# Designs tried in a protein design chat: VH-VL binders against B box and SPRY domain-containing protein (Bspry). Part 11

Target 1, 197 residues: B box and SPRY domain-containing protein (Bspry), of Mus musculus (Mouse) (q80yw5r259to455)
Amino acid sequence: SPLLTQLWAASVLGSLSGVEEVLIDERTVSPLLHLSEDRRTLTFIAKKSKVCSDEPERFDHWPNALAATAFQTGLHAWIVNVKHSCAYKVGVASDQLPRKGSGNDCRLGHNAFSWVFSRYDQEFCFSHNGYHEPLPLLRCPAQLGMLLDLQAGELVFYEPASGTVLHIHRASFPQVLFPVFAVADQLISIVRGPLAT
Below, E stands for the ipSAE of ESMFold2; O stands for the ipSAE of OpenDDE; V2 stands for 0.75 times the mean of E and O plus 0.25 times the DockQ between their complexes.

## First folded at step 4 (VH-VL)

Design a39 (from d5 with light chain Y91S N92R L98Y; framework fv_danvilostomig_arm2; at its last look DockQ between E and O 0.21; V2 from the best seeds 0.00; counts 0 for: pae E 5.2 > 2, placed apart)
Fold by OpenDDE, look of step 5:
Structure a39 (fold): chain C 197 residues (1-197), chain A 120 residues (1-120), chain B 109 residues (1-109)
Amino acid sequence: as target 1 above (197 residues)
Amino acid sequence: EVQLVESGGGLVQPGGSLRLSCTASGFTVSSNYMSWVRQAPGKGLEYIGYIYSGGSTAYASWANGRFTISKDNTKNTVDLQMNSLRAEDTAVYYCARGLYDFWSGYFDYWGQGTLVTVSS
Amino acid sequence: ALVMTQSPSSLSASVGDRVTITCQASQGISNYLAWYQQKPGKVPKLLIYAASTLQSGVPSRFSGSGYGTDFTLTISSLQPEDVATYYCQQSRSYPPSYTFGGGTKVEIK
């Protein structure tokens, strides 16, 4: 029931008090993206930025970015404001995710190293290792919450406003995971905490 | 093996209607984007429309209102309903599978095509 | 409406020649561009997507470049089996309206 889902989400979020804020690692940000000064907002840019330094950690083709902080144990939760974007991917990726190249190995959801909730226009899906599971959402979420339980091997996507669980993925995750982001339309922003801003 | 097979093409009079069907094998249409593209004799490729995995549709501006794309998940088919056909609609009609991604607006598998001839 | 313009409409070159086909978008489409090959009497085949990514199984003599409005398909060394019409296609529009270029017919001298 929706109530149970909300209670579950609240319980999990309550246990996550003191969790470090998720910020974008500027070194990983694709030249197709602009990162805000506060390291929370990724904006898709129509023209490739020529100002980006060439770090080995930087994605060079796909509009991807990684969070600065890795998750290794326990429960983790973060929220992304996706209201303004009709093309985005959010989820987690392992440190094995390649950064350089235009192949599927670097494309989120098309490799074994990433697990993402994806929107493209009116379509929503969960993607991992080239498998795309359609999600029949009744409406577009304005915000998307992620709950990661590394011990239990569970990744949950939910809508924070309603507490509705959108998708649950169970897997044996690697020991090191990063929140991962991609945007190909407008912008997405990381929101700290359980409350929508 | 992925395969797409179009059917339903033929001769139709101007003002008539025709329904084309595309049968997919090797994958499910319910989890993929599908599109219809046509090619007039000796001419280039022309995009008609798109149907999402969830069933939502999009069309080229010229096709909107006259062409309708639908799918039957149970049969694993995609259809193209064409109304008020004109001589300029004469073409080979292809169904194609789209990839699911930010760059999903391209097609990796195509059917053999079915010829539609509009003539009095 | 977004228009894709290809040039040239046709070309003839010798085996081993470097061949270049261009595609211009009427507005910026980032790297949302694909290239197709259609051999005579055959169905189109995807060659390149995302402007520069080779589809699996495509020979390395094919390459794509460009970003924004100007794109190029290059065949580094033209082979007899490359005789075909090539099409560019944009995939940037929302909702999807994937306009093709007019095509470029490539022949061998």
Scores: ipSAE 0.416, ipTM 0.785, lowest interface PAE 1.4, mean pLDDT 91
Fold by ESMFold2, look of step 5:
Structure a39 (fold): chain C 197 residues (1-197), chain A 120 residues (1-120), chain B 109 residues (1-109)
Amino acid sequence: as target 1 above (197 residues)
Amino acid sequence: EVQLVESGGGLVQPGGSLRLSCTASGFTVSSNYMSWVRQAPGKGLEYIGYIYSGGSTAYASWANGRFTISKDNTKNTVDLQMNSLRAEDTAVYYCARGLYDFWSGYFDYWGQGTLVTVSS
Amino acid sequence: ALVMTQSPSSLSASVGDRVTITCQASQGISNYLAWYQQKPGKVPKLLIYAASTLQSGVPSRFSGSGYGTDFTLTISSLQPEDVATYYCQQSRSYPPSYTFGGGTKVEIK
């Protein structure tokens, strides 16, 4: 039963802390964002900073950032505290995600390079390649857990506190995926994992 | 060059219906939030609702049930169906493009508007 | 219902004057606030979004500030082409009311 499998996965993740160390790559951080010293907190700045376009890895239009660590095989999990933000996206992106421009090719969830759980005010969606699947959540999650199984081709979004699976996406993912983030209200923070090295 | 052109305005009796159309050029409606906003003669601006790429719509509470937004991605158009019209619905109706994803509730391009007059 | 209150409803100022227009939300809207300019007989034009971000192509004499409930549009040096009605607009509320303020008419004296 797919439902029973989902419940088991959520219970295992909630009772077993398999969360990995995920840190933001400061070279990728949009000028609309401030990155904390510990590289875990992205804060939306109410006023845009000017930066030179000669930084090839930096997103220059959308308030995006990538993690420093890429995933190529295996099972990976990380958690983001989202309780302070009403406008964010979290998920994974391929290394082919463009960094420059105002087009949809850099807009998370609106291209083939990114897969995100998104919130805008009261709307929650899973978004990929311009397709937005509404997620009619009964309550706003304070934390979002991600589980990526590259062998099985599954990306799971869940709520750690309740063990509730919010969405499962199944696909044949690219060889290299990075955790990816966007925030346009207040802040989001990556939860420190027990596997920190 | 981004352009929005509204059409379909005119005189209609109270209780009647009217369908407005907005044709976009220089960008695709399929990738953007598209909104309708109205302005009664000599008055301020009033938001109606939006439609997004997946066909998802949302409306201001006063408009819900009477106004319906739809789109045709192949014609690059967004329509506003207005039903049970009243005299207070007399206004210039604008279509507008939402700004970026998170700021889709801010409108960077507006059409010239089309006048709807509701009178007996 | 969320109400956006603009002040003043109208003003007259000389070319070169600093002009300040305020907007107050009846409840907190974070930085989900825009300013529009509507010249006589023309359509609205976006000046500022996210409370303080200047839209491309808008002169730098325009600026915005505020967070929460109190917001300000400033024209540092009024020009003749700035004669217009200015509207604030919130985009925080759901269902999307996207309430506009009542407008501030700016004239040259």
Scores: ipSAE 0.024, ipTM 0.552, lowest interface PAE 5.2, mean pLDDT 84
Fold by ESMFold2-Fast, scan of step 4:
Structure a39 (fold): chain C 197 residues (1-197), chain A 120 residues (1-120), chain B 109 residues (1-109)
Amino acid sequence: as target 1 above (197 residues)
Amino acid sequence: EVQLVESGGGLVQPGGSLRLSCTASGFTVSSNYMSWVRQAPGKGLEYIGYIYSGGSTAYASWANGRFTISKDNTKNTVDLQMNSLRAEDTAVYYCARGLYDFWSGYFDYWGQGTLVTVSS
Amino acid sequence: ALVMTQSPSSLSASVGDRVTITCQASQGISNYLAWYQQKPGKVPKLLIYAASTLQSGVPSRFSGSGYGTDFTLTISSLQPEDVATYYCQQSRSYPPSYTFGGGTKVEIK
């Protein structure tokens, strides 16, 4: 049954018309992270900057960042290059996700406001609201795709090159969701969308 | 309110076996990493191993092959099976809770510990 | 194997003194370093994780710093209740094989 699910999912993913262009909202970027000039690459720097501004929307403890674009309806897809990091989280978060503090309320996957795929070295997990589902991946993905279907209530994590589905989470999502990112080793980069130069 | 309670410690002869149990309350072992750490009298802390939320285990190299960690999600318990015990295994054995996350190898709650004495 | 070396093994200081304990990793561990306090006859308690993040409920006189291979735990003004053995721990090794330092016993003069 896993084989049939993979074949069906690959067929569905193959029918997608394209991947969206997503940029990181620099106002949300944790002081533990450096954001590139093109707003696509987050680099873990492990030391808080003394000059980071304390905007209300900025994460002040966990190495998190949000996308600048919110999703409210429809089908959305984006891809992240994760080849260079062994510690990252990618997925979606509600606009209600708290930005301040070191508690679980701001820790991706440990609260009711975030749904993430995570890697810590060779371990892979899907996390939401403190529930951590180990994912038995045979190969470390170099790129990770996300497909959010707000009408169907599905968040899909897949490997773009092969079309292999890594995990599907079904839920009634909040109306406003943002792609969310965290990196605690090296860097991750958002892949450019269709028609980008 | 999180609580961890170890049991099963006692006196055992060299070459013997002993099974320790850790009962968790205030959280579920199915959602957390659980670990065993020991401390010989007057000595420092020594990591033994982990069991992941999904049931996979990982051990310190010196413990691999002699010690086995298991869990029962229904009973909310974590066990440590110790085989081929030596005098050097005399220690207080703690169970501890970890989280799967960035820097996840830290332990935020510990049990009271249970003493294991290996002596003839 | 990744070895954690703590210094000093023990120290004696007066109430109000600034106390610094060091921890050195045999290879780079980024900020994957935690500090624990174990008071005499008690279980260990988490003080700091991610090298410098203070655990909830821990007094602000405790602070951690460092990155890579060299880390420090500082008690800015030693109190009588701080008499304890302090341990560092790395969580960077894979598969998970978390190594503790040898401990530093802190006593009041």
Scores: ipSAE 0.273, ipTM 0.699, lowest interface PAE 3.6, mean pLDDT 85
ESMFold2 (binder alone), look of step 5: mean pLDDT 89; pTM 0.910

Design a40 (framework fv_zilovertamab)
Fold by ESMFold2-Fast, scan of step 4:
Structure a40 (fold): chain C 197 residues (1-197), chain A 121 residues (1-121), chain B 107 residues (1-107)
Amino acid sequence: as target 1 above (197 residues)
Amino acid sequence: QVQLQESGPGLVKPSQTLSLTCTVSGYTFTSYYIHWVRQAPGQGLEWMGSINPSGGSTSYNQKFKDRLTISKDTSKNQVVLTMTNMDPVDTATYYCARGLYDFWSGYFDYWGHGTLVTVSS
Amino acid sequence: DIVMTQTPLSLPVTPGEPASISCRASQSVSSYLAWYQQKPGQAPRLLIYDASNRATGIPPRFSGSGYGTDFTLTINNIESEDAAYYFCQQRSNWPLTFGEGTKVEIK
């Protein structure tokens, strides 16, 4: 039921002491992306208009970026504003995700090292290792929340404003995970922690 | 039903500027990128450029360099292609097509009917 | 720019037989390849995307395969209405590029 799902989500979110401070690791940012000064906003620039340093951590083809914070244990939550983009991927990736090349091994959702929620226009799906599960959403979310429980082995995607759970993925995750981002239309931005006083 | 329709002159003289309009209907104009693709008689397809109708950001095939501009009018659900200094080799059928500048898709699901532009004296 | 080369450029086939069209990329495009059908006087129509996924409304007799640099479009039990040009397209690298096209003629 939609009501029961919202009540469950509110109960789970109410147990959190707050969302994480997540910032993007500028060393990983693809040359197809511009990173804002506050390290929270990724803007798709399509053509490689600037010269990027050739660092081993940097994605050199796909418009991907990783967070600077690694998760190894515990419960973690973060929120991304996706209102301005019709093409994005957000989720988590293993530290083993390859950074170089144009193949599926670096394409989020098409390899064993990434688990993502994706939007393409009005189509939504969850993707991992080439398995793509369509998600029949009635409205485009303006914000997308992620809740990662490494002890329980659960990754939850939810809409923060309504408390609606969009998808739950259960898995045995690798030792180290990073929030991962990709954007191929306009921009997405990491929301600062909860505003409640 | 999704529809894209090109309109503009069928004949352009060498050195003149071409202006083509793509009018869309049947979906939310600002939700999909619009691309321009042309096809010379008896030849293959050539991608020219695109516009994000929400923000107005554009991308161009560098082959066209400073000749090509793509713009939009959200109030009319229209995208306009402007190309300067037309040459007989620019004779082609010009299509507008719907798609995304996307890393996991980037394909054209709907196309206009095409408009033939002949560049001749 | 990635160059897409199609073989053959002309393919005469008899109704009921299978037809195969090849597309070769000058460098790896992973699975980021689409196939389009274009009938005389019409705009292109998306058939296959991401190498093997059929677009909405496309009959199951159309199938795609391949990875990296070599791709194939197969039309099983070809029908007279399938007489058309067929184009491959890569979206791995910018600019987007198409093959030169294959003309399928029904005899």
Scores: ipSAE 0.016, ipTM 0.506, lowest interface PAE 6.1, mean pLDDT 83

Design a41 (framework fv_zilovertamab)
Fold by ESMFold2-Fast, scan of step 4:
Structure a41 (fold): chain C 197 residues (1-197), chain A 121 residues (1-121), chain B 107 residues (1-107)
Amino acid sequence: as target 1 above (197 residues)
Amino acid sequence: QVQLQESGPGLVKPSQTLSLTCTVSGYTFTSYYIHWVRQAPGQGLEWMGSINPSGGSTSYNQKFKDRLTISKDTSKNQVVLTMTNMDPVDTATYYCARSPYDFWSGYFDYWGHGTLVTVSS
Amino acid sequence: DIVMTQTPLSLPVTPGEPASISCRASQSVSSYLAWYQQKPGQAPRLLIYDASNRATGIPPRFSGSGYGTDFTLTINNIESEDAAYYFCQQRSNWPLTFGEGTKVEIK
């Protein structure tokens, strides 16, 4: 039931006092992306070859990046500003996600190691392991929130301004997960979280 | 290992319906969009439409939207192009081609061999 | 629809020479441009995607450049096997559109 799902998610989200401070891991950033000085904004520059060291942890083909923060237990929430991009993927990835190559094993949503919400123009999907669930959204979200409950085995995508749940995915997640990002148009930015008391 | 293969009639009479099948192998069927692109003899390439084999959502070039339907059969790894009311100007080689889902969708990394469809009385 | 214009339409080249093909979009397509090679009787083959990225298995003599509305495909040290039609294609807007094609002929 969509209504039941919305009511449940609103109840859970209403109990949250804030979102986490998440930063991009510079070492993982694809050569197709520019990372801002504050490590929150990824800009698509569409240049395959740029000044960039070839480190083991760096994606070398797809326009991907990982957060520096790993999640292993508990409840985690973060928000991404997606207003300025028509092509992005956000979600979580296992530490086992391969970094090198042009195949599906590094392509977010096309392997067993990544779970993402994606936008491409006017199409919205949830993707995991090559299975893509279309999401019929009434309007484009300006901000996208993610709530990861590792005890319950739930990943929730929601719109923070309205509290609307966009998608819930239930799974047995791997031991270690990282917020993961891809952008192929303009930019996306991690929203600064309030300090926890 | 990746292969796409078109099949269907080589000759269609005016006003008849065309049905072409694209059979794929060597990859996960639901992980890539399938597009149909045609090429009239001695002419350039024309994009017709696409389907997401996972959910079945379709996109059509407005030029063909009133007579073109693209569908899928996941159990057979097949995409079917159906076009009604064929006309001699529809004579062309028809290709199916795959594109990466989502970000890189819209460029074609693998193509079928193509099937020539002649529309004549 | 975005119109893609290729220049020249026919390009005779001697083996060992560089060849350049231009593609111009009627409006900005950012970097969302691909190049294909098509030999007579064969399906098109992807050469370059997103303006400058070489597809898997494509020789390094093929390169792409450009952004916005003006793009170039360069074939350095052209070989006899490179005789083919070459097409550009934009993926910025639907419908996807192709250039008219350039016939590269080896003398």
Scores: ipSAE 0.026, ipTM 0.570, lowest interface PAE 5.3, mean pLDDT 85

Design a45 (framework fv_rosmantuzumab)
Fold by ESMFold2-Fast, scan of step 4:
Structure a45 (fold): chain C 197 residues (1-197), chain A 121 residues (1-121), chain B 111 residues (1-111)
Amino acid sequence: as target 1 above (197 residues)
Amino acid sequence: QVQLVQSGAEVKKPGASVKVSCKASGYTFTSYYIHWVRQAPGQGLEWIGYINPSGGSTGYNQKFKNRVTMTRDTSTSTAYMELSRLRSEDTAVYYCARGLYDFWSGYFDYWGQGTTLTVSS
Amino acid sequence: DIQMTQSPSSLSASVGDRVTITCKASQSVDYSGDSYMNWYQQKPGKAPKLLIYAASSLQSGVPSRFSGSGSGTDFTLTISPVQAEDFATYYCQQSYRYPLTFGAGTKLELK
């Protein structure tokens, strides 16, 4: 039920005491992106950078990157600062997501392997497998929180500052999921925990 | 492989309406916008509008806004463009084209073969 | 609306030549480090074919003799070396703002 899910999500978000440290896997980073030294910030660049080697794990067309941490079970939470970008996608992807090519199988939200919240200018939506659900947001979020419950089969997008749930998606997720990122305007960054150096 | 197949040529009188179809195959129909572009004889390309097949939302060039209607049928992977109150100046080849929704949106990687419309009395 | 000025309207070339076609937008089509300018090729009786998107990105399956460059308001398409199959009409198109607009076209003719 949508109502029961909303009540459950509010209860869980209220009880969360922190978020996980998630770092980007540098081997997956598209040539259209610059990854910071601390592996938290992805910056979109105007032209593809030259790379010394082409890893099998590396996206070669879309401006995508994966986290280094895989999730197989349990409850996971992470936060991304999106204040500086008008074009981004954040969410989760299966380890089966193809890395090579310009087709929809590598395009986040347009295949069976990725579930993302996206912004393009003033439009916000949740996308999975080519279905795009518009999200009627009154204000642009500066930060996006994600909560993944693999046992319950729920992916929650929320605004950390207010605790407001923006979207909940229910699914039987594949066993191995990674936080996934795409940015096509300026930058996005993974938020550090309160004790991170 | 990706293919867009359009309906056949039409001959109409001024004041009539025409409805052109564009049937998509070889990809997930709801993952790409369908745009419509026309080309008058010996002239360049002119953008008419788009439809998002997933939600059915549309955007039209103001020049055509009160005469054009775009629809789709997801069960047959077909997009439609209807142009009403036809004038001789609407004589053109009409193309459907697949467009990206996000990032480098608005470029057309696959095109239909075109539908010739002739409007004459 | 963004007006596109494409030049020249036509040019003559021989196989093996280097040719350049220019396109000027009435306002900048850049946003956050990207340029929303695309190039198409059209042969008589055929639909247009995408060559270049985002000013300089070569479309999959398009020969490397085609290249795009530029930013802001001024863009170029370069064909080098010209092959027999390249004699066609070329169009630039901005995708920065709706309505999408095209240049008037450049016809590349065999000398």
Scores: ipSAE 0.006, ipTM 0.496, lowest interface PAE 9.7, mean pLDDT 85

